# Designs tried in a protein design chat: VHH binders against NADH dehydrogenase [ubiquinone] 1 alpha subcomplex subunit 10, mitochondrial (ND-42). Part 6

Target 1, 347 residues: NADH dehydrogenase [ubiquinone] 1 alpha subcomplex subunit 10, mitochondrial (ND-42), of Drosophila melanogaster (Fruit fly) (p91929)
Amino acid sequence: TKKYSVFNAIFDKTSKRFDENSKVICVEGPIAAGKSKFAKELAEELDMEYYPAVDLDLIYINSYGYDMRKLDPQLPPSCRSYDVRNFCLDPSHDLAAQFQIRMYMLRYSQYIDALQHVLSTGQGVVLERSPYSDFVFMEAMFRQGYLSRGARSVYNELRQNTIGELLKPHLVIYLDLPVDAVKKQIKARNVDYEVQSKVFSDAYLSDLEQLYKQQYLKDISTHAELLIYDWTAGGETEVVVEDIERIDFNQFEADIHNKKMLDWRFPLEAEWCEARIKYCHEKPDLMNYFNVPRFDVPELVRSADDGKVWRDVWFNAPGMKYRPGYNADMGDEGLLTKTKIGINQGI

## First folded at step 1 (VHH)

Design b9 (framework vhh_etentamig_d1)
Fold by ESMFold2-Fast, scan of step 1:
Parts: sequence; structure tokens; C-alpha cells
Structure b9 (fold): chain B 347 residues (1-347), chain A 125 residues (1-125)
Amino acid sequence: as target 1 above (347 residues)
Amino acid sequence: EVQLLESGGGLVQPGGSLRLSCAASGFTFDDYAMSWVRQAPGKGPEWVSGISWNSGSIYYADSVKGRFTISRDNSKNTLYLQMNSLRAEDTAVYYCAKESYDFWSGEDSYYFDYRGQGTLVTVSS
């Protein structure tokens, strides 16, 4: 039964760093809603670690700052880079399916890092979006015809294999911005590929809002606290902080059927230790759950010949031949100054 | 060095059975999805069946569904294909294929990499 909560764990040897602010907060909302500025300010106000929105620079920019997209002329079409710029300008491309799967995987990877931080330090985290809300983009893309039924099936299998391995957030904050205001902010930001985008139609943006409000927010609110704000004119971060301070995260203790904070209710000290080990040391095992068959989805499969060319070009690129700190072509002298595996590719 | 060695092929009469094996070495077998791919004389390669790293997801081409069974033994680094009710059109060289995916190395798409040398299956009277 319940023997521990975040407040009751303060004096435990493995969880003594936990306090009232040892929380996972996810900031959600439509494109151009001002989420980045708000999430960063919220993290500063609450003394929490800030995790910005993921993008494919985490894959394409290596540890030495080399942009792997420069290799595209040497690669077969199936192996070329495809990022948010490409998606905005050519959403019907075969690589759009790989792009969406990669976005989910990056959000998943970042979320594990956030859980590591909370469980290791006791400091709370603020993230821009999460793996839990990622499916709204996949489903909107499918509705617009940008993803095949096969690609959607693979995405759903990957999500089903992985989503249950994580701890849900304590709080979700949704910044609400209507479609017409989103379009106005996209124009105001004046990013070339966003303004020229074939994707940001009324239909796509309306589908995203519907999926967020009628599926994601409804589902996540059974386990997480939810705050919704009209962000059309922006808002004051201080007001949101005051609202957060009024939340009783232990209200579930009065009702056996209340599922809020269920993932964070550990009855034994050993269970807290196991969770920390899972997210701190077993991340490669968790990422291996993405290894599912894609054989009947041609746009997600490279030929053996294309794969061989990709490996030869990619791992002979500047900074990629050896571990970080050992690449003489990038000025390294063989010192253990950059030794973390995966940092080279933003993983 | 990745190596895949197929065996178990041979001559069999229509309606007969064969069991193919693929011995894998040079990589962590239980980290990868595996496939069987065949190539009939004068034709391009055809995907036959695939299995996830933990056997939780198994798929078959419509042409073999209900007749072929794919399985793996991770403790022995071996992939199997049990072929029943064989037909003349099943005549082909059968290849064991590793589907590369490694998020940490940046391999994010399945592709038939490091396929073996193949084993010939001939179905004739």
C-alpha cells in the first residue's frame, strides 16, 4: 500500500532530496503560442531545469558542430536529411513518416533525461511538449494524407511499446490559442519556411486543436493536474506560478479511485531506487523498444545497398570516425574531454 | 564483423516441409529485428517474414501466411523459418537479413543490412 509520497520521502536516503517542487511539468499548446518563452520563465521562477522543444538538429548537428545535412549530395534519396523545414515545404514526401517517428523518439529520449534529473537530484523539470502529446501531430498528419496507413500503424506500435515505460507528468499546462491567432503569430514570426508552409492550413491547425483538447487533455487529466490558459494576448508567468502553488498534489490520498499521481506513488524505498536505475542506467534498453518490424511500409525501409552507403558516408564524416575527444580531424588530442556516448548525434 | 549463415535448404516435393536456420555472429542478436527475404530466379527480392527483437511482433507476406512460421532463439543467436505446404512458386534462394536500428548510433530506419549468402530451396517433382 501507500507508504511514500514526494513529501513523505524527504528523509529517505535515496529520495531525501525530494521536496514540494520535485515535479514534472509539461507545457503544451499550438505552434507559435509562445511556449518557449513561458516555459523558460516558469522554470526560472520555480528553480526547475528547462527542457526546450526537440528538433532534428539533435540528430543532424554532431558534437563538433558539423551539420550532417551537408552529406546529402553523397547519399541516396532514402538516406537524405529531412527536418521541419522540409516537412513544411514538402509534407507529402516519403521521409515525412521517418520525421514524425524521429520526433516521437527525441521527445521520448528527452523525457527519460528529465526523469533522470528529478530522480537523481530532486530538482523539478519543465518540458516543452512530451512523448504523451506527440500523437496529436501524427494523427493530424494522417488526416491530411501525409502519412500512409502503414506508417500510422508502425507509429502506434512504437508508442504502445514505449509509452507505458515512463512516469506521467505531475502537471500539464496548456496555452490555448485559436487557429486565427496561430496563423497571425506564424506571420508575425516571419520564418520563411513557416510562412510558405503547405502544412499550416486551417484544417491542419483545427485538427491539432481538436486532438489536443478532445483526446490528449482529456486522457492526461486522469493522471496529471491540468491548467488551461487563454494565451491569445500572452500572460503573466507569476499568475501561473500562484495557480501552481494552490494545487494539492496529494488530494489522491483521500480517494482510493483517484488516479492522479499514480505513477509517483511508491510504497517501498526499493521502488524509488528501481525507478532511478531504470531512467539513469537502462536508457539504452528503453530505446531498444523502438526496434519493431516495418517491412510492409516502404517509406520506412532502406535497401541494404542504400544502408551500406549511408554507414560509409555518415561514420567517415568530420568528427564521426572515433568517440568524441579522439577525432584528430577536428583538433582532438586523444584526451577524455568529450567521452559521453551519443552526444555526437544529440541523443 | 557481422556474419549471417543460412542452412536447411534443399530439394523437396510440392506439399513438403523444410526448416531453415540462420546463425548470427558479430553483433548483439537480441537488439535487432530479423527477416527472411527470398529471390526466385530472374526476379527481384521478396520479403517473406519478420520478427522483432523479443518475438512480440511477427509479420508474414500474404503469399506465405498460414504456411510459414518464423521464430528466434536469442540464447543461441539463431533465426528459424519453418516452411510447410511448399509450392513450386516457393522455389528461391532464401536470405537471412538483419534490420538495422540503433538509436544511439543514428540508425533510425529499418533496412536489410548484412544479409547472408543464402540457402537454395527447390520445390519440384
Scores: ipSAE 0.015, ipTM 0.504, lowest interface PAE 7.2, mean pLDDT 84

Design c1 (framework vhh_8cml_1)
Fold by ESMFold2-Fast, scan of step 1:
Structure c1 (fold): chain B 347 residues (1-347), chain A 123 residues (1-123)
Amino acid sequence: as target 1 above (347 residues)
Amino acid sequence: EVQLVESGGGLVQPGGSLRLSCAASGRTFSSYAMGWFRQAPGQEREFVALISWSGGSTDYSDSAKGRFTISRDNAKNTVYLQMNSLKPEDTGVYFCAARYPLYKSWGTSYDYWGQGTQVTVSS
């Protein structure tokens, strides 16, 4: 039994938008491996949409370009900003747990946008990391004592409740850098908080490599094609393109027990249409899974008093009092019938 | 440096089965992709099967698909090739090979090789 009719599937064929490049490609690897340059070049070569690595600017920079982190002096400690800079310099902070959950949520949100793009346009996508690999950072943080058992439990529950709603990538490309090469590249990049980081120890970087190789790559390769490259000296994107062109993404047709591309094997046109509608029109419902309150883990709880202060400060910040386009303080046209912006507190 | 030692070869009748083993020593076994190759008298060395360093990805030659299964046990530093429905054309010296990192299986350019084990399929 289908919600959508066979008639709709026949006349609005989602599968007709697909060609050989209608693929989801995830570029994975350790910190400072050169993933951004490679992923961007790969997307250009394959005529695919590029999705850069997510960061908390997606939360902290508002619609007018105002940096909400400037409000921190007006906020109680539980409501202050905490991003990758803060994590590198102070990883044992209580806000590290919220930071990691927000990173998973942002990767999840971006991945839905990537699925929407492929299913609605037929154009392939190249992403830097994905929600599927995010857990390696959470586990490495836990091993180093940066997350409590309670925070890890919350993360695992949120992941278990959400990860099954997505379609796995067609291809994962892993850029391999040994720990010593990662440390050399961090120094070469010369980003102040990375060079001075308390996080990028041999133990942490080794744990990330082990988690990537022994858990993530093993698990994802049952459903996705996998290419691994020694990227210590970098490499030629053209060589990787040639390797991709040699992949038979339909080889599962020769072996009934082969699980590769299982998420993308829709036998009925109605099922393709359902998938397109899910990621194009039902994203708010998928994201609502991240609005579940967690009162049993102290570092993830915000008091009612703190929440009121946060709401009062953020709601009256530059560009936040009214809907985008209605904020005169940001140069928008003054209208007699302005409406207040509703701001969500939790992610 | 990685050292590879193959075992399990022998004489078998057409339609029979053999299980080859390759024991690795030296470096961390789990860091290497492992392949099986074979060479018949007077022929070039040819690819048979590949398994990624984690065991999550495998690849086979057209002649091996459906008949051979490659697997690995990283705790025991061993890779296996289960050969079923053997044919006289499968006769040859079978070599275990290691490569770091994993690439597509169409090349014979592997970093370390075993000495080989003889497989003979005849009545």
Scores: ipSAE 0.000, ipTM 0.147, lowest interface PAE 20.0, mean pLDDT 82

Design c2 (framework vhh_7mjh_2)
Fold by ESMFold2-Fast, scan of step 1:
Structure c2 (fold): chain B 347 residues (1-347), chain A 123 residues (1-123)
Amino acid sequence: as target 1 above (347 residues)
Amino acid sequence: EVQLVESGGGLVQPGGSLRLSCAASGFTFSSYAMSWVRQAPGKGLEWIGRIYTSGSTSYNPSLKSLVTISRDNSKNTLYLQMNSLRAEDTATYYCARGLYRYSGWLPYYFDYWGQGTTVTVSS
């Protein structure tokens, strides 16, 4: 047991913001399982912040609401947009590898924001999927031949270099649907590119279920509490809330070999403050690990000529020439001197 | 009070068939996945299969050709049909409610189990 000084107790109050609901909850499950409705209801019932499933609109829709995908006719093929619609209809495309890496990056970025929220406010969070489960999709894509061995190697290297920087969730909730029910739900929600998808085969959906249950849930349950529900007909959020209320998140104190909540066991106030600073102020450093180039995987490399065309088109797009607030083409009233912005520049 | 009561066990000759029933009460049966699990004397638990609320089934691959799971929501009853029984099928058979919990390295934990019914396959 560690004790801090009376002086530290007065000025350093990070841990004092936390209560029994200062938790990170991840909602997991197959495609079309009803995760969004459930996660929103759960967040409302527990008074937690809800983080919806990430998508590539976070990359392609700029600060002014302009859809950068409209620039595709001006771009070489290697620089064109490729999102979930493209993946469903053309999964063998070279850009599928970049798509999967971008999905991991977006889940990673959102997860940092969720950790920042918990550590700075004490309010818990509910997320739809996480960077910890993202590899399930990567491995399923690889098994179907949509990713090369080189692309898989790059993904695994990026994941290995980044995943250890995060704090694992306190609780994972898995909404279970058999493959047949998943296919029926895809048909029922009737999204054009999903119904016509080349991806959502029995083999792919079966691989996802196997990877979730035999790898992800097995691995994450050593550190996080796990609840699994048959969600074929949906369910009552109140039942799940009751189950959560029965969980003893401090049960690890009775067993020295229990690794549950290991990432959240901070004996000193200084360690809570270090974690808060890491996720609140050092996010750009964490995201910098995704800027390492790999030249040995052709589908992940852009030529210098293609890159020059991309920069010329992207930086002259509506709202992209100057810092947000300084783009006259978007109706902004800026200062006399303007700062040119890049796609990944500060806001 | 949640109750699961298995019936239909007994002594059967090798090559025979048997149908087990599980009567459920105290909860909304149609809202839960249900499972069958067995335990041979002196051995660990072996999962047989499950049936989802939709009626879809999933089986232990080693048993798939020998068993069929079905349900009747109007009667709150779960069934296990077994064919071509062998001496190795001698076990206590349990009905379990399929609201799952997972702790550590366990694949699934069931909230409620029946008392079990014993099947003995002997010549």
Scores: ipSAE 0.000, ipTM 0.182, lowest interface PAE 18.7, mean pLDDT 81

Design c3 (framework vhh_etentamig_d1)
Fold by ESMFold2-Fast, scan of step 1:
Structure c3 (fold): chain B 347 residues (1-347), chain A 124 residues (1-124)
Amino acid sequence: as target 1 above (347 residues)
Amino acid sequence: EVQLLESGGGLVQPGGSLRLSCAASGFTFSSYAMSWVRQAPGKGPEWVSGISGSGGSTYYADSVKGRFTISRDNSKNTLYLQMNSLRAEDTAVYYCAKGRLYSSSWYLKPFDYRGQGTLVTVSS
């Protein structure tokens, strides 16, 4: 007799979580623009979940805080770590292609987590960059000769196969800094590998700005709202918050040709539930699109022998033999470990 | 107190030109992006053009690209909008605004940090 009450609870709960703040906001801009400070402050002011810029620490630092890059002396060259530091110091390395694909994959994975958060909790999210803007770095690297035509082709194929599965952001905020100001801020931050880098040339930084402004911002603004700020001297987050509060995200209801918020127009409760299930429960299926073979691009192919050495080294590293919570070498005292050893006061 | 005073509007024939000026006071003009916003009779405000504090970056609405030019003189605390090839649909009250360099959404919401505006009428 309560079947209809249970049915109503299942379908009503999702829509009851959503309010005007259930939004996806992406903060974009050049290197050293002050995006992290601004995005964190914006998230705090709007009571949204903050997603910092991805980096390869998400791959190389395991759940126990062990840095897997320490294993490099035990690995063949094709299996060694290559992160932002390596890219800044040696951008022409063969591993630069894998690095850029991994950056796209990490942004994609994080974006799914952000969509899951909005759809399951109703709380909005603020992200530093997204998979939608990642291609500007790929194209700039290609223009400087850091990526082969084959690597660029593989990247474009992976992006084409994956990008359409996501929901575009509601709002993109671009923090604008000219090339000379970016170079000044890189020196001011005084990160050793950034200051020494040949990557941050006028040509590379100009290409990034052109790709952002003439391709990404123009393309994304068809579906997302767009705000651009002169951030040369920084700015006040409160001013941006006031501007956001003045945006009418439902303007599309007045114009049948308006494509704004198209991905978020769910007329039925069942469609909201389907989207929630997709990003909450089907993430492994979405990530499986990144497991395609790459036979025609030598720098993206790992030999079977190298792969075997990598597996043997990595899965015998501290904290890697068993699932988190079950690794005795890391001090885990999980229930199964205690039960198997028997009752005693420990070692 | 932020003060913005627009001038230069008037009646002009289709295909004609006008130059608008905005005199700014009460803040460090060179430290802020400036924009032009217009409001046609019976419609909400429409963002037209924006310029960075240094003048190094400019943005235009698609409706005015190639016809309008935004510029500034930081020594005089003055913002300009050169309007060429004017059309009947350019008829609006034009406002000077402090802050935002670009906005895709200025419709249906009030606009802050604007002056009293200057009327531009494009008619035969």
Scores: ipSAE 0.005, ipTM 0.429, lowest interface PAE 10.9, mean pLDDT 83

Design c4 (framework vhh_5c3l_4)
Fold by ESMFold2-Fast, scan of step 1:
Structure c4 (fold): chain B 347 residues (1-347), chain A 124 residues (1-124)
Amino acid sequence: as target 1 above (347 residues)
Amino acid sequence: QVQLQESGGGLVQPGGSLRLSCAASGFTFSSYWMSWVRQAPGKGLEVVSDISSSGSTITYADSVKGRFTISRDNAKNTLYLQMNSLKPEDTAVYYCARLSYKWFGSLPTYFDYRGPGTQVTVSS
């Protein structure tokens, strides 16, 4: 199977599927900037696959639509759900570290899927944020005292072990919204936990803006093209499309010191095929790089007793006992021989 | 099918050195963090050292820092522990362990596979 995939890739000539729209575009910006509406419209205009912002529903809502948060009364406090709502209302909770690490893992997983799509089909992708920008949230949380030094260290080790395995985006679009405008948009959206949030202070929002502009945008712009827009009053997606159409993604050919598109400069067809195989067939191996043990960070280590209770409750929940398609309690008519999913999704 | 086999233990005098090896098979060794864990008589398990899949990130217990060195050879599927300046307190059964996490739900650190162990005795 692995050898078959290599031969298939050689015969499929991955590079011949690419055209001017075989691009990875990341839409970035502060909270409440209107990124989702813009990114979706941009993907439609460019005929690209749209990847919405990740959230913990990807973890807590199982394949059958069952909300695993309903299990919280059966779980010890250390194993209860903690999502963006909990973070907004109680950011000093020990589970905030686990939340931020899981957000990075979800962005990483989604980004691999996006790379797989581009390399397999030649169709471009538009993503709301990426694993490359995720650290701005981690650093802002740390500055506000929501993460311990140990949790920050684990996050940095996870990022160091994983970020180098990906291909950087071709283009980053930053939707710029100053702190006062962000606060007004949060109020206008009128989401209860966002309006009541202890997190969205001037200090936190200013830290996010500083980290985005002084670290992320500076760093990523060495490899990706960068477009920045004042999005205080929103904007017209068609104008951005016209700006993108004017970008010369091969400008680096005129300057040997230009690092733009470096990750996408494969001189041999075999290297394009290897990249396709990596993101199409070796995703489980990439996700294994997230196995970072730190016994000195208690909030990221669960007791054996708590872990056992969590496992017993979660993997006997509706739709969780067997792999998707094999759970009779959810109406599945799968094969008589079944494989439990608990081994692959928890300890 | 996953197997871990330690070797290199034995009796050594205080101040002496030993090099432990662990041969791994049945999985993609280069994709996993590996650990050396020990259990002294009448005590619980203590993680001695951890090493990342690539070998670039290494952590040591305070009790062994500066005396022990962990390393790995991904081409040979082998994990090593070089133990220098051994003390009587280092007497324990040493286990080679593979660490595994599940990225959703709880993030507990645990050993999903461990070798049978090798005895290290530091005594004059």
Scores: ipSAE 0.000, ipTM 0.165, lowest interface PAE 11.2, mean pLDDT 82

Design c5 (framework vhh_8ghr_2)
Fold by ESMFold2-Fast, scan of step 1:
Structure c5 (fold): chain B 347 residues (1-347), chain A 125 residues (1-125)
Amino acid sequence: as target 1 above (347 residues)
Amino acid sequence: EVQLVESGGGLVQPGGSLRLSCAASGFTFSSYYAIGWVRRAPGKGEELVARIYPSGGSTSYADSVKGRFTISADISKNTAYLQMNSLRVEDTAVYYCARKYSPLFYRGTSAMDYWGQGTLVTVSS
């Protein structure tokens, strides 16, 4: 972490790196809507950095490429892997609660990286979903009985303690696909666990759509610009680019009641510098809010005995036995400071 | 039920100004609805010239009218306006006020769910 100084902030003209394209854009919509193709094309056309949808490979694939899910036969049930495949096939499992919390945590971590990119380079970003919309999945899971009231309470507490530390997006683009079209696209994608899923019922998909439209889009539109498209037949990215170019992101200057872009209204250069330092150097502090024990919700608590077995198996796995960059079996000689370890699994 | 009623059209000389009004009834301006102005001239297709989300204040304009037309809304009167300045002969058209359910947006006019009767604007000497 670098020492912060008011003197350095005065001479660091971070705001001068910003132009009309120094924006955070979030692409939202239901599963199988074509968000990845659209978001990637949008980022290319606007010369922005693209952030794909997070997945649990960020936790389960270690820095040496070993898939930690292969360890499941050696682990007690409470310590086994549980990812989107498991959720689709067995959503009533106790591990669904930690899965949803991990998804929020991964979206939160990626969003910090996106803010760091904008604030350090001035280049805009396009993300597939964000921590701001993650709660629609949590609420839909709760409505279907996949999460306990205790798990929902823990999720809401974690979200309340963390969400206020971020800067809201400038623009949310929602790709709208009705439930019947979502089901057709899931079938067309032909991913085995999605097609056989117990989760993608009319009730669940309708709940997601309702939560997106009546809660998330309604709430976020007070602070972010909002564009919504019928994406049933797909669409042209060029049309969306033209619509974005027509948005007046500074309309708030004419209306004291307008809360749009509130998080991005920095009257002082020092405030821009503080935000840059927060997301560039203080990420470990932000992520530490997720390192809290859960004692009141049984499915989120790991017994001491199970935790010991997990530690013994997990940290003796290929790529984990040695310190990063000091593993002779992986061809390492000495300490490699660039070796990445996945996001830590809460105990 | 739901109705949009336009007024303010007429004959004006090139360089002149007109203000169109759109009075909405049967629904209240909210974050779920956008109001747009669509024009149709003889021999030409429909063109969305301006759009406003009354609750958020967000506006957009066609390139052909940018800098000359201003769209606004009065929530308390449930009325939208189109201020047209520096009018040109090519602005001659029937102007329609249209409502769009804001969660569904398409480029153009196919997403408009309710339309007014239209008001004629003629720019001629």
Scores: ipSAE 0.000, ipTM 0.117, lowest interface PAE 19.5, mean pLDDT 80

Design c6 (framework vhh_8cml_1)
Fold by ESMFold2-Fast, scan of step 1:
Structure c6 (fold): chain B 347 residues (1-347), chain A 125 residues (1-125)
Amino acid sequence: as target 1 above (347 residues)
Amino acid sequence: EVQLVESGGGLVQPGGSLRLSCAASGSIFSINAMGWFRQAPGQEREFVALITRSGGSTDYSDSAKGRFTISRDNAKNTVYLQMNSLKPEDTGVYFCAAKPRYLGYSLWTSQYDYWGQGTQVTVSS
């Protein structure tokens, strides 16, 4: 009895990788709400890994820090770069559809890395936005006429094929900032393409807020805990930490119909191991779900001639001819230990 | 520290309108959000609407959307609930509530720290 009690306590402790801090936390909110500062501070206070907001620098800045957007003058229009700056200044461009799909893909890729971190180390994570909330941007773009019905259909098919493969977050924190305050903060940040943006109208920002509150927060709160803060004047991260510490993440144990934490209720150790393998070793298979045929949507199709020019230019760019560490034009001597790889790894 | 006093309740015909007021006294600078809840005879208390300190963000229950409007007057420390197209199902005691920290949707009634005494709203058959 006592012998079995001691044995079982030791066995359970050695089999578990998770503690009270093994949580996935997503920080959500409108543009200019102060999410980056808050999320970083929250991660530091909870001893969690911080994942900053994704952007297309993850695609356009190569392993040597070379900005591939500098190649645009050598490329046909269909192959040129299109990032958040271009979207803000010219949202009706055909490349806006590719931009939104790439944003979803990058958030999906980062989320897999975050799940890998939690399942491999037991350390929690704090992310700025997630693939679960990405659709609010797609729907807002569609409502403003920036996406065709065909592009929206492709996005929805990609999301339908991928979203069910992930584990929902434990907690979503929404930093609430009204449209007029968002516009004031955009002006205060004084980023040229944001201030001059054709996108950040009252209609677009109101659509985003409505989609966040009436669709995303309502839907995600069936499975995740939800905290909402008036962040118009900012706030204290320590106050949010205290509120998190009051949350009972095991409330579902009192109600069989409660779906909170459902994705994280693995009854067997083998199932935890399977999830870890999925996100640690099968990421390429998960990313392969993004290979959806787009050939009936003209803005997502590149001609064979344009594709040949793109390949010739991109693979002859600085740092692109050979594997990282083997490009003499970037100062490599064929040894990885002598190579300065990636501006994003040094920032 | 914070006291809430409701007013404006009464008897109204179906399809009629009524405006509730909630006057807050005490430390208004510590209030993050104020909301309205109601309790019908024999039922549990349910969420109706909320408004943040700045007045820029509002949220409504599904039954209140399109019919009720929440607003505030910061100079008077008062929150209003304008109720239009009233139905017999809207009958109940309406409570004003305030929270000094975080807010949540209708499932988070326990996150409100201060409550008024309630005001009766009766919509005749």
Scores: ipSAE 0.000, ipTM 0.198, lowest interface PAE 18.8, mean pLDDT 81

Design d1 (framework vhh_8cml_1)
Fold by ESMFold2-Fast, scan of step 1:
Structure d1 (fold): chain B 347 residues (1-347), chain A 124 residues (1-124)
Amino acid sequence: as target 1 above (347 residues)
Amino acid sequence: EVQLVESGGGLVQPGGSLRLSCAASGRTFSSYAMGWFRQAPGQEREFVALITWSGGSTDYSDSAKGRFTISRDNAKNTVYLQMNSLKPEDTGVYFCAARQYGSYLWEYTSYDYWGQGTQVTVSS
């Protein structure tokens, strides 16, 4: 692995790649608000990299497209899959705690990739939600009795160990829908497990709105610019782009007490290089901060016997014996040989 | 930028009612929390009422609770303050104010945009 020396850090002009579009933008809002369509269009219009909302397919669909959830009949209950469908239909399940922690970890992992992209290329990014807002879902689940106090404690410890290692976004865009509009949009989308959901009650949706508005938006706006839109009838992405173009992201230079963009105020080129190295080369170290003991929270502890069955089943599944590109059972060896032969014969 | 223009002020007898209107111009009106403040001669500017951008939450000063009602019509870019059971102590210049939601404060210094004010006088 190539190391950066002090000499390389001094002559590596990471900040040279930055322009007015080298921004981290997070799109936030309640379920069914139209965030995915808006965020994708925004990224396209601004020529930024789009990061879609994370889901458990990132864990359950392996590199060959095999759905690991098919293994559930071979697994003990503690090791079976549990995704957003399961949460909507059975939110009181013991695996709901693991689900929420995995959602935070996936948002955290994706956010590191987004920071790496901005710092390495200078191209801005648009993300659907972020690790900074993830706690609103955890707190709403806790208020509805879907998480134990122990599970909440573990989540808070994991968040405290990790959240301070990231750079806050430059801009947060909140798409505002009242609870009644969210319920109407869930019905309009007509996704079976969402319509039949035990989770999307007035109480749960109201708690999410309160947590977003009274905690997340209030807190993040001290460091990030904030744009809020009434999205009840949807809106025009072009209008939002025009609003973004009017933001002065360097306004803090006129006010010593202004904390906006604080994470992005690196006075030395060496500091920009250190940030790039952190998110490009030290991601495994950052992810290792999630190693928090869970022995006192039963729903987050897997027995040794269950763990052995899980390892035996999962690592003998299609495409799981070796690293991606090396699994003969998925045709990797045959594919590579055939590809090379085909190229040589075609030339 | 948001520009605010108040109307509906005037002279009224104790126990009477007035409805104040605040017309807002600017593309981000629906993204702002709106408040009403008042200032009597020789007094500091005082908080009266607040409404969030969605209209889902309101708050009132102790002196306004039960007598005043704040509402908004985002389609008309207008905020209203319905004042009932008016007292001589309610006399003052009433200001409409707008702030971006992220600063969840009801202190007057927390508001980004202000109207010129409209005079309310409660006397015989």
Scores: ipSAE 0.000, ipTM 0.142, lowest interface PAE 20.3, mean pLDDT 81

